# Designs tried in a protein design chat: VHH binders against Uncharacterized protein YNL108C. Part 5

Target 1, 262 residues: Uncharacterized protein YNL108C, of Saccharomyces cerevisiae (p53929)
Amino acid sequence: AIENIYIARHGYRSNWLPKGPYPPPPTGIDNDVPLSEHGVEQAHELANYISKLDVKPEMIFSSPFYRCLETSKPTVEALKIPLYVDRGVGEWYKPDRPIIPEPATHEVMSKFFPSMISPDWEPSIIPSNKGETEEDIFERCHKFWPVFIDRVERKFPNVKTIMIVTHAATKSALGMNLLKFSSAKEPIDNKGTFIRNGSCAIDKFELVKGENESIPFEEREWKLTMNGNTSFLTNGEEMNWTFMNAFEAGSDADIKARRAAE

## First folded at step 23 (VHH; from B2 with I28T)

Design c0
Fold by OpenDDE, fold request of step 26:
Order: sequence, then structure tokens, then C-alpha cells
Structure c0 (fold): chain B 262 residues (1-262), chain A 123 residues (1-123)
Amino acid sequence: as target 1 above (262 residues)
Amino acid sequence: QVQLVESGGGMVQPGGSLRLSCAASGFTFSRYWMSWVRRAPGKGPEWVSYISGSGDYTYYADSVKGRFTISRDNAKNTLYLQMNSLKPEDTALYYCAKGFSPWYRGSEPFDHWGQGTQVTVSS
């Protein structure tokens, strides 16, 4: 059974920079923005941190969006572990958006990341092309886990530690589901603590009950042992986001609001 | 299948204006960045302008800044290039292109492009 799960948000986005021009997305897909140089640096710092961990991920499951693959690349290279893409951990988009982005195909993405993306992994779940409410994304992640873990354990029975690279909203919803909360808008403790989702922030979940693979995923228990760690980043935590924020994480509206608050 | 059909090219005198159009089909137009690229005789392809899916972001080559304007109508699946103050140096085949790549994918820098429309600026 999977015993350790790392979940990381992608690095600092190019369009988060205070001044443009911002680079167009390499894939040509609107909103499939690449990392900034700073974001790439964060990705390397993350890789360096992970390489020093006692318990290292044995494989990565990444969101299909370009920024997540960029974030994953240094870790893949450092640890020489396989990477798979799962649409189930893709970005959250609200239904009121005029355009809901769809990720590039495996074929297209492989041109940008040669030999990095392993084939033969079907999505555990596909996000709605009409957008998702907050409830929808939480439910997506709820449905994602049992399907995903079953597939991982079936295909890779010897793997104990995995890493997911994803987005702020999805990271939060994934984690909160592991902890068996009913929503992602609740604190995880009586101190009012939330899962922290800064750029390249990394969570760790450890299995505390259900070490036998025969135990259904729903009966397994997880503990958050690392919450949005950014101690390894030179600039520390940046662009933290929770579902308590008014706008989609990393959106133009979000950035505008943040700037206005400064 | 993806199709891009350029139109609006022609011959104009220096200082004249043209408006190019590109009719797109076979994909969700509004989800993709679009671009204009030109190729002059004996020269390689040159970026002219590109625009985001929503149209919120536009970019221009230095050589055409202030003279050209890229726009799009997503409801009509059409890309436009308004070209003002045309110069002989603007003479080229103008292509509408889907997507963007900072480097070549295989032998082509674009996902798709049309057959092009000829723009000739001459006295």
C-alpha cells in the first residue's frame, strides 16, 4: 500500500510578475502559462529539498498543465523517477469563466518535455469542461483518490511513496479529502490552521491506518505531517491561496486583488 | 481538421492600409493563442504579432509596433490584422498560425498555419 504522499503546488507563474510582457504559453493554449524564471528556480529548490529527504518519492503524478510539468522536471531529473500525467489533478476552473482551458495532449506535451512523461496512464478522473463549483472540485478530488490509489497500487505494487504536482485549489481539495474533511473551506485544527498552498509549497501525508492493500481506501487514515512547507525556498512562501480567497488561485483577478491590497 | 484561411492581401502604395482576416475552423478558436507570421522573399519566417485566446494580451514585433493591430472575434472564429502605414519592407506572404512555440517542434514552429495571403507594398 501507498504509505507516503507528497503534494506540491507548481512554481511561480510568469504572469504573476509585476511587469510584462508575459511570455505566451508554449503550448498555445490560453491560460496554460509557463513558470517565470523565479518559478523555475523554485522548482530546482524543491528538487534539491526532495533529494535530501529520508523518504523520497518513487514516482510523480503531475497535472497536465505546462507549469506543473516544469515544476516536476528538476525533481524527475534529480531522482531519476518516472512521471505520469493525470488529468484528475488538473486545475480548478469556475463555471462562470468564458473559457475553460483544456490541457495539451500527451503528444504535444512530450515535445516540450522529451522522455519525461511516461505513457500508458489514463486519467483517473476528467475535470468538467464546463467548469466546477467549489463543491464540484472537492467532489472530484473525493472521487479521484480511490480510483487513483487503486490503479497505482495495482500497477506499481512495490511503490510506497508518491508525489503529486498540482495547483493550489486542487492541492487543497486533495489534502482535505485525505484528512476526511467535508470541505476545503475548513481549518484542519482548532487553531484555525489551513493547508498552505504557496508556490512550490509541499505537503506530506503519512498513512497511519490501513497498511494492508486489501483495506479499502475509504477505510485508510492519513496524517498531515508537513503542511505547505516552503522553508527550502530562498524567498519563502509566495502567493499562498485558500478557498477563502475571493478569486481563483493565480487568476488575473487574484493578482489584481493582491496588488490592490499591497 | 484544423483549417486556417487567410484573406485581405493585395497590392498597396507606401503609406497605404490593408486589413487581413483569418478564418479558423476545426478547433475551439477561443482557447488558443493566434499569431500572424510573414515570410519575405529570400528570408525566413518572421513573427509579426500574436494575441491571447481572450484577446486581453497582444504582442507586436518591433518592426510593426504602432502600425499594425492584431484582434480577434471569437464568435466568428476570425483573426484580424489591421496594417497601417505600410512600407515596402512589409512585403511578404502573411500567414495565420495556431498556437505558439518558442522553439521548433520538429520542422515547424507552429501547430498549424494557412496558405498565406500576399501583401505587396510598392509605388
Scores: ipSAE 0.586, ipTM 0.808, lowest interface PAE 0.7, mean pLDDT 93
Fold by OpenDDE, fold request of step 26:
Structure c0 (fold): chain B 262 residues (1-262), chain A 123 residues (1-123)
Amino acid sequence: as target 1 above (262 residues)
Amino acid sequence: QVQLVESGGGMVQPGGSLRLSCAASGFTFSRYWMSWVRRAPGKGPEWVSYISGSGDYTYYADSVKGRFTISRDNAKNTLYLQMNSLKPEDTALYYCAKGFSPWYRGSEPFDHWGQGTQVTVSS
């Protein structure tokens, strides 16, 4: 059974920079933006940090979006572990968006990331192409976990530690589901603590109950032992986001709001 | 089966204007960035301009900034390039391209580029 789960957000996006012009997406897909140079640096710092952990991930499951694969690449290279793409951990988009981005195909991504993406992994769940409400993304993640974990344990019975590379909203929703909350819009404790989702921030979840694979996922219990760690990043935490924010994480509206608040 | 068909090219005098169009088919047009690329005689391809799926973001090469305007009509699956104050150095074959990728910035157009439309600026 899976005993440890790391979940990390992608690095600093190119379009988060204060001044343009911003590079277009390498895939051509709208909103499939690449990392900035700073983001790539963060990805390397993340890889370095992970490489020094006592409990290291044995494989990575990444969002299909370019920025997540970029974020994953240094870790893959450092640890020499396999990477799979799962659409189930893809970005959150609200229904009111005029365009809902769809990720590039495996074939296309493999051109940008040669030999990095392992084949033969079907999506655990596919995000709605019509967008998702806050409830929808939470439900997506709720449905994702039992399917995903079952598949991982079935295909890789000896693997105990995995890493997911994803986005702020998805990261928080995934984590909150592991902790058996009913939404991602409430604190995880009485102190008002939220899961922190800065760029290249990493969470760790440890299995507390349900060590036997025969125990259904729903009966398993997890503990958050690392919350949005960014101590290994030179610039520390950047672009933290929670569902308590008014705008989609990293969106133009979010950036504008942040700048206005300065 | 991506298809991009450019039109609107021609011969104009310096200072003149042209409006290029690109009819796109075979993909969800609005979900992709689109680009104009040109190739002048004896030169490699040069990126001229690109635009986001929504049209909210535009980019121009320094050589055309202030003179060219890229736009799109997603309802018509059409990309446009308004070219004003044309110069002889703007003479080139202009291509419509799906997306923008530094990996596909080779010397030859790829299948995600159209056949091109000729623009000639001469006195």
Scores: ipSAE 0.410, ipTM 0.737, lowest interface PAE 0.9, mean pLDDT 92
Fold by OpenDDE, last read:
Structure c0 (fold): chain B 262 residues (1-262), chain A 123 residues (1-123)
Amino acid sequence: as target 1 above (262 residues)
Amino acid sequence: QVQLVESGGGMVQPGGSLRLSCAASGFTFSRYWMSWVRRAPGKGPEWVSYISGSGDYTYYADSVKGRFTISRDNAKNTLYLQMNSLKPEDTALYYCAKGFSPWYRGSEPFDHWGQGTQVTVSS
């Protein structure tokens, strides 16, 4: 059974910079924004940090969006581990958006990331192309885990440690589901602690009950042993986001609000 | 299959104006950035302008800033380029392109480019 799960948010986005022009998305897909140079640096710092861990991921499952693959690339290169793309850990978009982005195909992404993306992995779940409410994304992640873990354990029975590279909202929802909360808008303790989701922030979850693969996923228990760690980043935590924020993570509205608050 | 068909080109005197159109089909137009690229005789392709799916973000080459305006009508799956104050240096084949590729290599446009429309600025 999977014993350790790392979950990381992508690096600093190019369109988070204080001024443009912002580079167009390499894929041409609206909102498939690449990392900034700073974001790429963060990705390398993340890789360096991971390479020094006692328990290292043996494979990566990444969101299909470009920024997540960019974030994953240094880790893949450092550890020489396989990477798979799973749409189930894709970005969260609200239904009221005029355009809901859909990620590029495997074929297209492979052109930008040659030899990095392993084939033969079907989506564990596909996000709605009509957008998702906060409840919807939480439910998506809820449904994602049993399907995903079963598939990983079936296809890779010797793997014990995996890493997911995703987005702030999805990272939160994934983690909160592992901890068996009913919402991503709840604190994880009585002190009011939330899962932290800065750029390239990384969580770790450890299995505490249910080591036998025959135990259904829903009966397994996990503990959060690392919460949004950014200690390895030169600039520390940046662009932290939770579902308590008023806007989609990293959206134009979010950026605008953050700037107004400064 | 992706299809891009440019129109609106022609011959105009310096200082004149043209409006190019690009009819797109075979993909969800509104979800993609779109670009105008031009190639003058004996020159390599030059990016002219690009626009986000929503139209909220527009960018221009320095050579055309203040003179050209890119826009789109997602309901009509059409990309536009309003060209004002045209100069002889603007003479080129103008292509509509799906997305943006800074890594373009070669002498021919990618599959996601149209056939082009000729713009000639001459006195």
Scores: ipSAE 0.509, ipTM 0.780, lowest interface PAE 0.7, mean pLDDT 93
Fold by OpenDDE, last read:
Structure c0 (fold): chain B 262 residues (1-262), chain A 123 residues (1-123)
Amino acid sequence: as target 1 above (262 residues)
Amino acid sequence: QVQLVESGGGMVQPGGSLRLSCAASGFTFSRYWMSWVRRAPGKGPEWVSYISGSGDYTYYADSVKGRFTISRDNAKNTLYLQMNSLKPEDTALYYCAKGFSPWYRGSEPFDHWGQGTQVTVSS
């Protein structure tokens, strides 16, 4: 049974930089933006950090978006572990967006990341192509976990530690579901603590109850033992986001708002 | 199958104008960045301009900045390039391309390129 789950947000995006021009997405897909140089550096710092952990991921499940694969790449290389793409941990887009981005196909992504992406992994769940409400993304993540964990444990029965590389909203929703909250818009404790979702921030969840794989996922209990750790990043936490924010994480609106607040 | 069909090319005098069009089909046009690429005689392909899916972001090569304008009509699945103040150096075969990718740097159009439309600027 899976005993440890790391969840990390992708690195600093290219279009988060204060000055353009911004590189077009390598995939040509609108909003499939690559990491900035800074983001790539963060990804390496993350990899370095992970490589020093006592309990290391044995495989990575990444969002299909380019920035997540870029973020994952240094870790894959450092640990020499397999990476799979699961659409279920893809980006969150609101329904009011004029266009909902669709990730590149496995074939296309494999061209950009040769030999990095393992084949033969069916998506655990597919995000709506019409966008998702806050409730929808939370529900998506809720539905994702039992399907995903079952598949992982079935295909990889000896694996105990996995890592997910995803986006801020999805990271939050995934984590909050693991902790059995009813919403991602509430604190995880009485102190008002939220899951922190800075760029390349990493969470750790440890199984507390349900060590037997025969126990349904829904009956398992997890503990957050690492909350949005960014201590290994040179610049510390950047671009933290929660569902309490007014805008989609990393969106143009979000960036504008942040700049205005500075 | 992705299809891109360029039109609007021709011969013009220096200082003249042309408007290129690219009719796209076989994919969700609005979801992709689109680009204009040109190939001058004896030279490799060079990016001219590219535009985001929404049209909110436009970029130009330094050589054409201020003279060319890229735009798109997603409802019509059409990409445009308004070329003003044309120079002899702008003479090239102009291609419409889907997205922007490092492998689009080949000497010949790829599957994501059209057949091109010839632009000739000459006195």
Scores: ipSAE 0.548, ipTM 0.796, lowest interface PAE 0.7, mean pLDDT 93

## First folded at step 25 (VHH)

Design f1 (from c0 with E108P P109E)
Fold by OpenDDE, fold request of step 26:
Structure f1 (fold): chain B 262 residues (1-262), chain A 123 residues (1-123)
Amino acid sequence: as target 1 above (262 residues)
Amino acid sequence: QVQLVESGGGMVQPGGSLRLSCAASGFTFSRYWMSWVRRAPGKGPEWVSYISGSGDYTYYADSVKGRFTISRDNAKNTLYLQMNSLKPEDTALYYCAKGFSPWYRGSPEFDHWGQGTQVTVSS
């Protein structure tokens, strides 16, 4: 059974920079933005940090979006572990968006990341192409876990530690579901602590109950042992986001609001 | 199958104007960044302008900034390039391109482009 799960947000996006011009997405897909140089640096710092951990991920499951694959690349190279793409950990988009981005195909992404993406992994769940409410994304992540873990354990029975590279909202929703909360808008403790989702922030979840694969996923219990760690980043935590924020994570509206608050 | 068909090219005097169009089909047009690229005789291709799927972001090469305007009509699956104050150095075959990234690995990358439309600026 899977015993350790790391979940990381992608690095600093190119369009988060205060000044343009911003590069078009390599895939050509609107909103499939690449990392900034700073984001790439963060990705390397993350990889360096992970490479020094006592318990290292044995494989990565990444969001199909370019920025997540970029974030994953240094870790893949450092640890020489396989990477799979799962649409189930893709970005969160609200229904009121005029256009909901569709990720590039495996074929297209493989052109940008040669030999990095392992084939033959079906999506655990497919995000709605009509967008998702906050409830929808939470539910998506809820449904994602049992399907995903079952598949991982069946295909890779010897793997104990995995890493997911995803987005702020999805990271939060995934984690909150592991902790068996009913919403991503709840604190995880009586102190009012939230899962922190800065750029390249990494969480760790450890299995505390249900080491036997025969135990259904829903009966397993997890503990958050690392919450949005960014101690390894030179600039520390940046662009932290929670569902308590008024805007979609990393959106233009979010960026504008942050700048106005500075 | 992705298809891009450029039109609107022609011969104009310096200082003149042209409006190029690109009819797109075979993909969800509004979800993709689109670009204009040109190739002058004896030169390599150079990007001219690119626009986001929504049209919210537009960018121009320094050589055409202030003179050219890129736009799109997603309902019509059409990309436009309004070219004003044309100069002889603007003479080139102009291409409509999908998935263009001028920063990818330090070289321009294209997903698809059309056959091009000829623009000639000459007195």
Scores: ipSAE 0.579, ipTM 0.808, lowest interface PAE 0.7, mean pLDDT 93
Fold by ESMFold2, fold request of step 26:
Structure f1 (fold): chain B 262 residues (1-262), chain A 123 residues (1-123)
Amino acid sequence: as target 1 above (262 residues)
Amino acid sequence: QVQLVESGGGMVQPGGSLRLSCAASGFTFSRYWMSWVRRAPGKGPEWVSYISGSGDYTYYADSVKGRFTISRDNAKNTLYLQMNSLKPEDTALYYCAKGFSPWYRGSPEFDHWGQGTQVTVSS
């Protein structure tokens, strides 16, 4: 049974750098933005950190977007663990976009990440192709968990610890659902703490064990024991985002708003 | 089924201009970066230009920079290449292509190509 879940946000994107020109997506898919060199460095720092943890992930489930696969790669290589793609942990796009970005197919991803992506994993849920409100992504993540965990435990009954590599909004919504909050906009404690979602930040959720570990996933209780940790990153926390932000995380509008506030 | 149909080629004198068009169907055109690629007689494919799905980012091979302009009309699902100041070395079969970025050397090839349109620059 799964006892530990890490959730990480992808590293620093190439188009977050102050100056272009920015490299086009290797896949040729619009908005499938790769990491910057800085973001790749963050991914290596994350892998080094994870390699020294007492409780290590035994497998990774990644968003299909290029930047998440890039973020996962150093950890896959360091720990020599399998990686699967699950579209259910994909990016959040608001409904007001004229075109909702589409991730690459498994075949395309495998050409850019040879031998990294394990076959035979169907998405636990597919994000709407019409975009999602804040309530929609929260509901997507609510529905994701029981389907996903049931399949992980059936297919990999001896695995106790997994890692998800995803995006800021999805990371926050997944975590808030595990903690059984009714929205992603709530503090998680009486001190006003929110889940932190910096680039390459990592959460840890631990199962609160009861006497009978056969209970349905929805009845299990989870505790956040690591909140958006960036202590292993040379530059610490960067690009933190919450649903209080008016813009999609890391979008051009978000970046412009951040620069205007400087 | 993805379909790419190039047109607008022909014979032109050095210094002349041509505008190539590519009609796209069978996919959501605005979601993909698009390329012009050319193949000169007896040579392999050479990347010419690349444009983002939105049209906001454009890139050119050094050999055509300043002379060629790539553009797109997402409402018409059409890609364009305006070619000015044409030279004999621009003579080639020009293809509209959908697929992987040529920016990364060693990247997988484009996954869909048109039939091409011939451009011949000769006196």
Scores: ipSAE 0.374, ipTM 0.717, lowest interface PAE 3.0, mean pLDDT 90
Fold by OpenDDE, look of step 25:
Structure f1 (fold): chain B 262 residues (1-262), chain A 123 residues (1-123)
Amino acid sequence: as target 1 above (262 residues)
Amino acid sequence: QVQLVESGGGMVQPGGSLRLSCAASGFTFSRYWMSWVRRAPGKGPEWVSYISGSGDYTYYADSVKGRFTISRDNAKNTLYLQMNSLKPEDTALYYCAKGFSPWYRGSPEFDHWGQGTQVTVSS
């Protein structure tokens, strides 16, 4: 059974920089933005941090978006572990968006990341192409976990520790479901603490009940032992986002609002 | 099937202007960044300009900055390139393209491009 789950947000995006021009997305897909140089640096810092952990991930499951694969690449190289893409941990988009981005195909992504993406992994769940409400993304993640974990444990019965590389909203929703909350908009404790989702922030969840893989996922219990850790980043936490924010994480509107608040 | 059809090319004198158009079909046009690429005789393809799906972001090669303007009409599935202050060195076959970013690959590689439209700048 899976005993440890790391969940990390992608690095600093290119279009978060205060001044353009911004590089075109390598895939040509609108909003499939690459990391900035700073984001790539963060990804390397994350890899370095992970390489020093006592309990290291044995494989990575990444969002199909380019920035997540970029974020994953240094870790894959450092640990020499396999990477799979699962659409189920893809980005969250609101329904009011005029167009919902669709990720590039595995074939296309493999051209940009030669030999990095392992084949033969079907998506555990597919996000709606019509967008998702806050409730929808939470439900998506709720449905994702039992399907995903079952598949991982069946295909990789000896694997105990995995890492997911994803986006702020999805990271939050995934974590909150592991902790058996009813929504992603609740604090995780009486102090009002939220899961922190800075760029390249990493969470850790440990299994506390249900060590036998024969136990249904729904009956397993997890503990958050690392919340949005960014201590290994030179610049610390950047671009933290929660569902309490008014705009989609990392959107132009989000950036604009942040700038206005400064 | 993805189709890209360029038009608007021609012969102009140095300092002249042209407006290129690209009619796109076979895909959701507004979801993709679009690019103009040109190929001069005896030379490899050169990336000219890139525009985001929404049109909010644009990028230009240094050689055309300040002279060329890329735009798009998503309702009409059409990409445009306004070319002003044309120079003889702008002479090339111009392609509308969808695909990989030359920014990251070093050389232009695209999923699809049209047949091209010829632009000739000569006195």
Scores: ipSAE 0.529, ipTM 0.794, lowest interface PAE 0.7, mean pLDDT 93
Fold by ESMFold2, fold request of step 26:
Structure f1 (fold): chain B 262 residues (1-262), chain A 123 residues (1-123)
Amino acid sequence: as target 1 above (262 residues)
Amino acid sequence: QVQLVESGGGMVQPGGSLRLSCAASGFTFSRYWMSWVRRAPGKGPEWVSYISGSGDYTYYADSVKGRFTISRDNAKNTLYLQMNSLKPEDTALYYCAKGFSPWYRGSPEFDHWGQGTQVTVSS
């Protein structure tokens, strides 16, 4: 039964650099933006940090987007653990976006990450191809958890610890659903704390001690024991994002707004 | 079944202009970066220009910067290359390509190319 869940955001994107030229996506799929060199370094720092944890992930479930697989790769190599792609932890795109990106197929992505992506994993849920409101992604993540955990526990009954590599909005919505909040726009405590979603930031959620592991997923209780940790990164927290931001995380509009505030 | 059909090639004198078109079908055009690639006589393929699905990002080989302009019309599923100030060295068979990315080390090449359209620049 799953007792520990890590959730990490992908590393620093190539198009977050102050100026181009920006590398085209290796897949040729629009918005399948790769990591910058800095983001690849963040991914290595994350892997080094994870390799020293007492409680290590035993497998990774990644978003199908290129940057999340890039972020996962150093950890897969360091820990020698399997990785599966699940579209259910994919990126969030607003409904008013002129183009709603679709990820590359397993077959295409396996060409870029040979021997890394394990076969025979169905998506737990497929995000809307018409974009998603904030309420829609929160609902997607709500539906994701019971389907996903049931499949993980049936297929891998001896696994206790997993890691999800995803995007800022999805990371936040997944975590808030585990903590049983009704919205991703709430603080998680009376002190006004929000889940932190920096590039390569990692959360840890732990099952409440003493609870019977055989209970239905919806009756389980989780606590956040590591909130968006970036202490292992040379530059600390970068590109933190919450649903209070008017723009999609890391979009051109978000980057422009951040530069205007500097 | 991806289909790419180039047109607009021809014979021009140095300094002339041509506008190439590529009609795309069999895939969701607006979701892919598109490329122009050329093959001069006796040479392998050379990347010319690249454009994002939205059209917001464009890139050019150094040899064509300032002279060529890539564009797309997602409503018509059509890719364009406006070629100005043509030189004899631009003589080549020009292809449009889906998702070709010469910049990423170790990237697989995507083999969805059209038949090409010949551009010949001579006196």
Scores: ipSAE 0.122, ipTM 0.592, lowest interface PAE 5.4, mean pLDDT 89

